# Designs tried in a protein design chat: VH-VL binders against Putative uncharacterized protein F40H6.5. Part 16

Target 1, 136 residues: Putative uncharacterized protein F40H6.5, of Caenorhabditis elegans (q09277r678to813)
Amino acid sequence: RMVNFANVMEVGDNITITGHIWQNASESTFNLYVGMDPKYLQSYISIHINMRWATDGIVYNYFWGMWNYQFESYSTRPFSRGLPYVLSVVRGINYYDVYGNGQFIKKFGIIGSVALHQVGAMYGYQQWNIDTVKMN

## First folded at step 4 (VH-VL)

Design s2 (framework fv_acasunlimab_arm2)
Fold by ESMFold2-Fast, scan of step 4:
Structure s2 (fold): chain C 136 residues (1-136), chain A 121 residues (1-121), chain B 110 residues (1-110)
Amino acid sequence: as target 1 above (136 residues)
Amino acid sequence: EVQLVESGGGLVQPGRSLRLSCTASGFTVSNYYMSWVRQAPGKGLEWVGYINSGGYTYYAASVKGRFTISRDDSKSIAYLQMNSLKTEDTAVYYCARGYDSSGYYDAFDIWGQGTLVTVSS
Amino acid sequence: DIVMTQSPSSLSASVGDRVTITCQASQDISNYLAWYQQKPGKAPKRLIYDASNLETGVPSRFSASGSGTDYTFTISSLQPEDIATYYCQQYNSYPGTSLTFGGGTKVEIK
């Protein structure tokens, strides 16, 4: 599910999504995009959150013309296939704080380019349902 | 034992170049950004620039375009290449590390002992 | 660049005194502020990180607080070994990744 924001995320803003993971999911992904056009192959991704259900972790990265694998990082995954989830991403000045089911799971740095701070859209895709999106 | 040791300082004439080295030991350098901080005689600390764990560099305005920071993690060494040196570049140069987790930067927990650079005719 | 204004530039106090140093940022630095102690001829040593967290092994008489643009460092009961110059430093990566120091405060025993 794609959502274009009325304005860019400001420090202290958060985005919270809820739904459920498919019982037979192989991957579920959530991206925050620079600007207002969240096309995966054509847009800069400020934070990429990729859950691979064959493994026990979440993969984080950013995309700024290409993936930067030196900045790829990981966290534990407090979600399970077939069950409901709550994912929150909180914007700090130079980082995001990521929460799963109310638990802190990851601090992910925003790379120092000012462009990667100007987040105007989200896109969640692959094998999960996104039932609600709340921005504050 | 976790250590940073600077080398390469000395007396140099204005307009010339000098390269400083910072040798790390006792830890995995690839988890840290490496910074250079200088201190002119009797003056305060001035941040010069850094290189993060991914190889991206950032510089203070006073040195941008003249100084270049690089790193060789296989040798556990960070470098400061100083070009077009000016008398106001005279200072003790420290290297310092900060924890670097996916672009989240911590303040400097370990510093080297410093190396003196004197730019004088 | 984020400018860090530190005050006072110097102070003279007696053993056992409470010493307070202030640091003001030109913009919000979101608690990304450290305090360092530097003794003559030596490299700086970090005492405080993330505005208020005391480094392991540093005596509890050192403390710090603050938020936004205004930060304070306190020595609750000055000891002779505390004679040094103290610096604040911001490491907030926005809008760039500059790491700016305050001008320093020289603490002397009278």
Scores: ipSAE 0.000, ipTM 0.536, lowest interface PAE 12.1, mean pLDDT 84

Design s3 (framework fv_acasunlimab_arm2)
Fold by ESMFold2-Fast, scan of step 4:
Structure s3 (fold): chain C 136 residues (1-136), chain A 124 residues (1-124), chain B 110 residues (1-110)
Amino acid sequence: as target 1 above (136 residues)
Amino acid sequence: EVQLVESGGGLVQPGRSLRLSCTASGFTVSSNYMSWVRQAPGKGLEWVGYINSGGSTYYAASVKGRFTISRDDSKSIAYLQMNSLKTEDTAVYYCARGPYSSSWYEGTNWFDPWGQGTLVTVSS
Amino acid sequence: DIVMTQSPSSLSASVGDRVTITCQASQDISSYLAWYQQKPGKAPKRLIYDASNLETGVPSRFSASGSGTDYTFTISSLQPEDIATYYCQQYYSTPPGSLTFGGGTKVEIK
């Protein structure tokens, strides 16, 4: 599902989503977009969070005209299939802090070009229910 | 450079099995969908199936129950296991890279690049 | 399954001619459509994605447009190296749905 925010994400703001993971999920994805139209050719992803349910991990990356295959990074996932989740992404100056069910799981560096641009939309999809999306 | 290379094609009798391999270089196989597309001699393109970045597999109705897609992430190889082969399965089989982690609309979308293809001939 | 109807199935044109190929989806595919070029004996090569975006390195004589159910692909000035079969492909129907190709258009020189 696509959510366009009324305001851009500022330092200290967080985006928190809640819901339930499908019992038979293979993956679930959360993206924060630079700008307001993720389908536009020049829309970029500030942070890509991909949860792989068959492994004990989450994959992180960014998109700035291309995927950076060499710079994928990883964390453990404090989520389980069939259960509710709370995922929070907190904006720092040059980084995001990612929390799962209240646990710190990842500090993700914002690439220089991306760090200069405002995040205005999110897209969550694949094999999880998203009940709420809030920017605080 | 991103490259896909298929191997394992050949002549096989109806009812037998054959396994095709697709070796990837220049990218992370486990972070992309990996697709198989075939083309019968003189005919158009037909999607066969894919494995997504999470490891789930999906197949065209014509091959469901007979073909299985898998991958070896450590070796960067995708496989197509073909069982109960029919003469109608005669085709050039291509592997093709799909979306990165299901982000198909960020300009990575479906089927880029393609391998060179490998011919499978099923004949009695 | 989403059916992709491509026309014409073949055409003959002269070098320098404007060539137009059409692709019609059986339902709205929201511009999730790519165009591929396949030369004899070679693997397909993607030219266009998201209905109208030209792939990097592809000559500007290739273009495409469309939305909803109706899409077009154009070669503004046909060159000898453009002789190929061209395919449209929808990716609106994704897991667990099927990806589908048009029937192809064979482009030949007169």
Scores: ipSAE 0.240, ipTM 0.739, lowest interface PAE 3.9, mean pLDDT 85

Design s4 (framework fv_acasunlimab_arm2)
Fold by ESMFold2-Fast, scan of step 4:
Structure s4 (fold): chain C 136 residues (1-136), chain A 121 residues (1-121), chain B 110 residues (1-110)
Amino acid sequence: as target 1 above (136 residues)
Amino acid sequence: EVQLVESGGGLVQPGRSLRLSCTASGFTFSDYYMSWVRQAPGKGLEWVGYIYSGGSTYYAASVKGRFTISRDDSKSIAYLQMNSLKTEDTAVYYCARGRYSGSYYDAFDIWGQGTLVTVSS
Amino acid sequence: DIVMTQSPSSLSASVGDRVTITCQASQDISNYLAWYQQKPGKAPKRLIYDASNLETGVPSRFSASGSGTDYTFTISSLQPEDIATYYCQQYDSYSSTPLTFGGGTKVEIK
């Protein structure tokens, strides 16, 4: 599911998605993109949230013309396959706070160029249903 | 038409150096990481290394310290500088592009035709 | 390093046969697996990416499945033009392991 925001995210803004994770999911991903029209081949990713269901945890990174594996970081995963989820991402000054099912799970620094702060779109994909998207 | 064309292969003596080029056309070169993959005669595929659009490089242990990958995005060319060549470096060298398709790495969707490097006395 | 074990190393089958090749990773690679076809004297061609996604323009007789450490590639009805060596490749950036290929499976007609 892809959503373009009316305006770029500002400090204090949040995006919350809800839905269901597939019973047999191998992977579920959520990205926030720089600019208003996310075209993967032409867009930078401010925060990449990747859930690999065969392994424990959530993987976080950013994309600025390349993946920077040295800045890859991790958190616990308060979600389960086959069950409903609530994922919230809250914009701070130079970071995001990530919440899963109401629980704080990660503070992720907005890394790279100043451009990575200009977030205007989201895209959630792979093996989960995204039923609702709410934006502040 | 999306294409990758390798050049620079040939016969070279052990201990010498050789530089390969990979010229890209038909796509936005700077959107892709570029990889080198080699294949010894009658053997399987072996990944050599890659370079991101930002210039960061990664190498297989077998070539680390001897091979260097670079790129010139203004010319849409990737390079493989091979130093201290050994007979076991004899192979067809392919360049291939990669992009994120749903994972942190994408698999190679476009390959060049390959260029043969023979390291022999 | 992540080791990719591919089997069998070679097989001979008749036109119309179902051919299955397996690939086993030494650790979980989270479906970051591709399958390539290489005909003699030519560059490899990607047939499958992300374990099960068929490349555009590739015939539907090719399919793949798997998860975790165990992956399979199938040709449902072997054709003469399918004679080639097939390779799996992992591209799991989650590990410190570089990209690795399986040893290849040579498919021939008997």
Scores: ipSAE 0.005, ipTM 0.541, lowest interface PAE 11.3, mean pLDDT 84

Design s5 (framework fv_acasunlimab_arm2)
Fold by ESMFold2-Fast, scan of step 4:
Structure s5 (fold): chain C 136 residues (1-136), chain A 123 residues (1-123), chain B 110 residues (1-110)
Amino acid sequence: as target 1 above (136 residues)
Amino acid sequence: EVQLVESGGGLVQPGRSLRLSCTASGFTVSSYYMSWVRQAPGKGLEWVGYINSGGSTYYAASVKGRFTISRDDSKSIAYLQMNSLKTEDTAVYYCARGGYWESSGYLDAFDIWGQGTLVTVSS
Amino acid sequence: DIVMTQSPSSLSASVGDRVTITCQASQDISSYLAWYQQKPGKAPKRLIYDASNLETGVPSRFSASGSGTDYTFTISSLQPEDIATYYCQQYYNLPPGWLTFGGGTKVEIK
């Protein structure tokens, strides 16, 4: 599923997702896109958050014409299968600050200038319920 | 042509050290995950560790604290420094490249392997 | 740790036979699984990636399928050059987690 925001994500804005994780989830993905619809080859993912629910970890990447694992990084996962979650991504000048259930978990570098962010889960298994998606 | 060639194997006594080299040709080493995988005589494959394109290293529990992976991008060489060797470390050691175009979300399967180099740890 | 249980450990079949090998993960690995062929004295060669994708240049008699915890590798018509040990491998686990291989299946011709 894709959620499009009417406004550009400004410094200090956050995108917050709430929902529930499936008890038997194996993988869930959350992407913030820059520019084009991800249906097109030239779409860019500013931050890719991939949760491997059978492991205690989250992997972070970006897609800028290709997957560039030069800046691949990881964090621990404060979420549990079968429970509700709150995931927040805060836009800084050069970084995103990621929070899980109110806990700081990751500072992730922003590659390139971003004028528009779109929220989507177009990559990987879903296996979680998304109750709300808001830009604040 | 893309190739990986291992060197540095041999006979060593328990408690000593050995350094293995993996020379790459036909591609840029710093753009890929470089892994070490070993195989004890007559046994299966065991992942040892890898270095990602950003330079971060990760190791199997059996070797963590004893083995170190590094690379020299200017020479296109990846290294496995093996310290405090045990008889259980006796194996053929393979260098392998993980691609990141085929799958999304993490380390991909190993698409290129070297020929292997034998390390025997014995008194 | 994710444990990969591969079966059978060995098999013997005739040329032209259909050969099936299975691989079971202790946890759902979301199709992040590869299959390798290793001939005696040689390095492993990747045949399958992402559970079902055939590597370029690999004969079409090799195929694989599966999802979740259960994965299958098939040789539709065994040839003499297919004598080898076959391994599955998961690459789902995240750092500091570890990549793990199945125990291998030795395929011989009777």
Scores: ipSAE 0.064, ipTM 0.703, lowest interface PAE 5.9, mean pLDDT 82

Design y10 (from x1 with heavy chain H99R L101Y Y103D D104Y S106G G107S, light chain S92Y Y93D; framework fv_bexmarilimab)
Fold by ESMFold2-Fast, scan of step 4:
Structure y10 (fold): chain C 136 residues (1-136), chain A 123 residues (1-123), chain B 108 residues (1-108)
Amino acid sequence: as target 1 above (136 residues)
Amino acid sequence: QVTLKESGPTLVKPTQTLTLTCSFSGFSLSTSGVGIGWIRQPPGKALEWLAHIYWDDDKRYNPALKSRLTISKDTSKNQVVLTMTNMDPVDTATYYCARRYFDYSGSYYFDYWGQGTLVTVSS
Amino acid sequence: EIVLTQSPGTLSLSPGERATLSCTASQSVSSSYLHWYQQKPGKAPKLLIYAASSLQSGVPSRFSGSGSGTDYTLTISSLQPEDFATYYCQQYDSTPYTFGQGTKLEIK
């Protein structure tokens, strides 16, 4: 599910998605994109959140024309296959705070300045349903 | 240097299809964030965006003209082609192609333009 | 669609004077996607200012841009003869991407 924002995400804004993880999921991914009207997976990604169901973890990175594996980082996964989830991403000045089912799970640093992370869209894909999307 | 040049017929009869080609050099349409847009300008009037195509083959059309427009690319030839069906005298305009650029600051803009080609629609 | 209204439609000034051109959007536009182009008679538009305030490479420092939300301004601090042209603002925030009707800057 791709959602284009009416305005770029500002400091203090959060995006919250809710839905259901597939019972047989291999991966579930959520991206926030730099710019308005980005072009799917080929666009620049401010934060990439990849849940790998074969492992007990979540992988975080950004994409700026290529993946920078030296900036790849990890957290535990408070989600279970087949169950409902709540994922929230809160924009700070130089970081994102990520919450899963109400738990703080990750602080992810933003590369560059606030201007370089004018986030205008989200894309959730792979094996989960996204039922609601809310931005404050 | 970056250059773009439009080519195609300069005279078109009403109801015919217009085909314009944008040929470019100094960059590749395989570069992430790069695209080509088409913009027209009727004599003495403002600029009107028509369509653009991106490096990943994603296409966007002006909703007012979408049913009449097709855009395609040939990355190996450095060309983008626009077709517009059912031409009418009101479509008389100078047609421009321009490079759409997405820089690391997260902005989209037309940074280089072709010289334009005047297309007159008359019988 | 987002309508961009430029004012004045025509601005008559002499070389050496300061020019101030306005662009008003019918709804809020991210400053990252508000751009200014210069067009001389018989020529293609040339990118002048991108992202409301960033000067394009090769453009003289007498040009500057500012603004946010619905109100944007292009300023030329001391007009040179080659600056007499038509100026267009453009939003690239949402489809369809739109241009203003233009401000013609002419010699008084």
Scores: ipSAE 0.005, ipTM 0.529, lowest interface PAE 13.3, mean pLDDT 85

Design y11 (from x1 with heavy chain S32D S105T S106Y Y108H; framework fv_bexmarilimab)
Fold by ESMFold2-Fast, scan of step 4:
Structure y11 (fold): chain C 136 residues (1-136), chain A 123 residues (1-123), chain B 108 residues (1-108)
Amino acid sequence: as target 1 above (136 residues)
Amino acid sequence: QVTLKESGPTLVKPTQTLTLTCSFSGFSLSTDGVGIGWIRQPPGKALEWLAHIYWDDDKRYNPALKSRLTISKDTSKNQVVLTMTNMDPVDTATYYCAHRLFYDTYGHYFDYWGQGTLVTVSS
Amino acid sequence: EIVLTQSPGTLSLSPGERATLSCTASQSVSSSYLHWYQQKPGKAPKLLIYAASSLQSGVPSRFSGSGSGTDYTLTISSLQPEDFATYYCQQSYSTPYTFGQGTKLEIK
């Protein structure tokens, strides 16, 4: 599911998605994009959240012209295949706080300045259903 | 299972308009990230991208051919239509439609292709 | 537009040998937008490698891709008879999306 927000994410805002994970999922991915349209060349991903169901965790990264694989970070996964989920990403000054089913799971550092990371779009893809999307 | 099939005339006269239809199954053009592209290949030559259309009706055309090309979709019929005006013998080629998927930064490749339809342009 | 130049134009090898095919871009592209296709005579192209190094589902592990910037390589370890085909690289970094002219892999 791809959503372009009417306003950019401000400090204190959160983006929350709800839905269901496929029973047979191998991966489920969620990205927040700098700017407004993730289809365009030079789209930058401010936070990439990749759930790997073959392993027991979540992988985090950013994309700024290339993936920085040496600086991947990880968290535990409070989600289960076949079940509903609530994923929230809360914008801080220099970080995102990630919550799964109401549980804090990750603090992810924002690379660069706040002005460079004006998040205006999200894209969730692969093997999960995204039923609702809200920026609060 | 993803399946695509091109249909349209196999013979076109110079100056005529070519209309090709891509009919597909196994996926929907209402699904976020999904697109259909058209690529052609003249006999014995390299592949040339013509146009693509995404689920949200975003359209891209090869600038070299943009004035001659129109791409549209009918999501309810699982069809994408390409129209090319002012056909010339140099446009003789096998025309393919192909499924594409935009996955953030990995996208814009063509993962499933139709069998292609040879269009010959001659008088 | 970005021009992709493949070399060699034709590569003659025997089954069991290693094939190395090159693709050079006229300007730097992100490896995330460089892809490889295989085409057999009379057939549609088949995606082999996407994002320079990611193997497409169902493609044998003897195929691998590597590269960055302007220089990309497709490698086939231990050629099988069914691997003799034409191979194309493609960039999706900038529109128009472009393909190389192809490398024809033929039996010696």
Scores: ipSAE 0.013, ipTM 0.632, lowest interface PAE 7.6, mean pLDDT 86

Design y4 (from x1 with heavy chain Y103G S105W, light chain S92Y; framework fv_bexmarilimab)
Fold by ESMFold2-Fast, scan of step 4:
Structure y4 (fold): chain C 136 residues (1-136), chain A 123 residues (1-123), chain B 108 residues (1-108)
Amino acid sequence: as target 1 above (136 residues)
Amino acid sequence: QVTLKESGPTLVKPTQTLTLTCSFSGFSLSTSGVGIGWIRQPPGKALEWLAHIYWDDDKRYNPALKSRLTISKDTSKNQVVLTMTNMDPVDTATYYCAHRLFGDWSGYYFDYWGQGTLVTVSS
Amino acid sequence: EIVLTQSPGTLSLSPGERATLSCTASQSVSSSYLHWYQQKPGKAPKLLIYAASSLQSGVPSRFSGSGSGTDYTLTISSLQPEDFATYYCQQYYSTPYTFGQGTKLEIK
């Protein structure tokens, strides 16, 4: 699901999505984008949240012309296949706080480019249903 | 269900402009997330992406060919049109149009294709 | 800009055998942007696998995909007669979106 924000995300703003994960999911992904929209797949990604259902956790990264695979970071996964989820991402000054089912799971630093702070869109995709999107 | 069909001239002279039309059914190009792309394949060679157009009229072009390409849609006719200028014998290829859906969890890319139309460029 | 190299160029096997086809990118791509297509002579390509490992609806479960970074693999666990075709990988991680040169799977 794509959503373009009316204004860029400011400190204290949050985005919350809810839905259900496919029973047979292999991956479920959520991105916050800078500038270009998600249809242009080289768009810069301020935070990439990738749930890998064959492994033990969630993978986090950013995209600035290419993936920095050496910068990948991880958290536990409070979600299960076939079940409902609530994912929230809260914008801090130079970081995001990520919550799963109401519980804090990750603090992700926004890489030092000021451009990666100018988040204007989200895109959730792969094997989960996104039923609602709430933005401030 | 979902069908696409290419139409246009099968023979083009060098320096002429090629205009191809993709006619489709089973979906609407006004549906959020839907787009149509054009891909070509010269005989015996790899597939080459040319252009996309999306439901919101957003357009994307292969940078190597951008100066020669124009893509447009007529949603009321269920058609997408590709125009390519200054045709050369090396542009001889089968031209395909294909459906694309950016879903909230599928991210499909070229899930349904037309049968293709062979365009030969010769004097 | 990104070159996809498929190997082998031709793979000769018999029905019932396992086929493994590789696709190597000239630079790292995200698996979310790597897809596989099947093409039979005179026909349009058909989507088999999207996002490196997700099976397209209607495609038999004997097809599977895997990989990350620069190395991707398409596997057919037990070849059926209708599987003998040319297979292409594609990336849309960076423009221009590119396809590999293809692997032709033929009957031995």
Scores: ipSAE 0.006, ipTM 0.544, lowest interface PAE 11.6, mean pLDDT 83

Design y5 (framework fv_bexmarilimab)
Fold by ESMFold2-Fast, scan of step 4:
Structure y5 (fold): chain C 136 residues (1-136), chain A 122 residues (1-122), chain B 108 residues (1-108)
Amino acid sequence: as target 1 above (136 residues)
Amino acid sequence: QVTLKESGPTLVKPTQTLTLTCSFSGFSLSTSGVGIGWIRQPPGKALEWLAHIYWDDDKRYNPALKSRLTISKDTSKNQVVLTMTNMDPVDTATYYCAHRLFYSSGYYFDYWGQGTLVTVSS
Amino acid sequence: EIVLTQSPGTLSLSPGERATLSCTASQSVYSSYLHWYQQKPGKAPKLLIYAASSLQSGVPSRFSGSGSGTDYTLTISSLQPEDFATYYCQQSYSTPYTFGQGTKLEIK
C-alpha cells in the first residue's frame, strides 16, 4: 500500500507513521519517496529502512542521483516484532533525521540545490501495517 | 539444490488462453523473501519480464501485458501458475520461470528453469 | 520504459583474449539495479553479475563488471571455450524490468 502526501515537506516539518510490526516478521521495510513514475508505478525512494529480524541487521538505502547500500547490525533496536511502532522523519536543511519510537536512527542526506519534496510511504511486503500517516 | 521446471501446452491457437505451471524444489514459497518470476524470449529476440510473485502474495506485472496476465501460487504444491489470455502468433516464445529473493539493492533472477517453447499458430 | 542498448552486437575473439561488452541505458539506472546474464544456445540464462559489479557465487573470477549512471561494462579477462555465448544486461531500476538485445560472443 502506498500513502501519498499532497503537501510539500518544508524545513522543520515531520512525517509520523504509526502501525504494528508482525510478531513473525522476517523483514520489515519502510520506504519514503520523493516522487514516482505513474506510468510504470516506479517510486523514487529517498529513505529506505529494511530491518532483518533473523540477523538483527538494518539496511539503509537512498537515491537522489546516488545509490548507497549500507548494512549495519545494532545492539539496541528501535522497534520490536509484535509491537506498535512510531516512525518519524524530520526535514532539515541538508538532511532528514529519522526516529523510531523516539530513538534516533539515522541522518539521510539531501542532494541538490533547493529540493522541495513530495513524499509517500509504502509498507513492505505486508509483514507490518500502517495505522496512521501524518505530516506535522 | 534449487531446481525449477516449466510445464504446459507447447502449441496454442490464436485467441486461446495459455496456462503455464512452474514446479520447483530446494526451497519453499512459504520462506520469507522468496519469489518466482516469469520471463519470455521470442526466437532471436531479447528477454522480456512478464510478472513475479513473492511468498506474501505480492504480485507485479509488466504494464504492457498486465490486462492479459494473472500470476498465482500454490505453496503446498510448490507451484506458481501464469495465465495469459488472448494469445497471438507474436506471443510465440520460450517461457522461463526463475527464482528471486527480495533484495533492497536490486531485483535479479538467480536460478532459472529450462524453459518451455510455446508456439502460437493455427 | 528504459531501453538498454548493448554493443557490439557480435564480438569475435579467440580463447585467451580479453572481452569487453558494453551496455548503455536510455536514462540513468544506477549501478545497484544493473545485472548481467550469460545464455548458451538452447539453454536458460545464467546470472553472472548483479548490482553492476557483484560476482554471483560459482561464477569464475575472470568475469567482472563495472559502470555507473547510463554506462556499464562486462569484462572477461581471459576467454575460455565455455565463455562463447550471448550476454544480456538487465535493469531493475524501473518497471518493466528490461533486458538489452544481447551481445553474441563468438569464436574467431
Scores: ipSAE 0.005, ipTM 0.527, lowest interface PAE 13.4, mean pLDDT 77

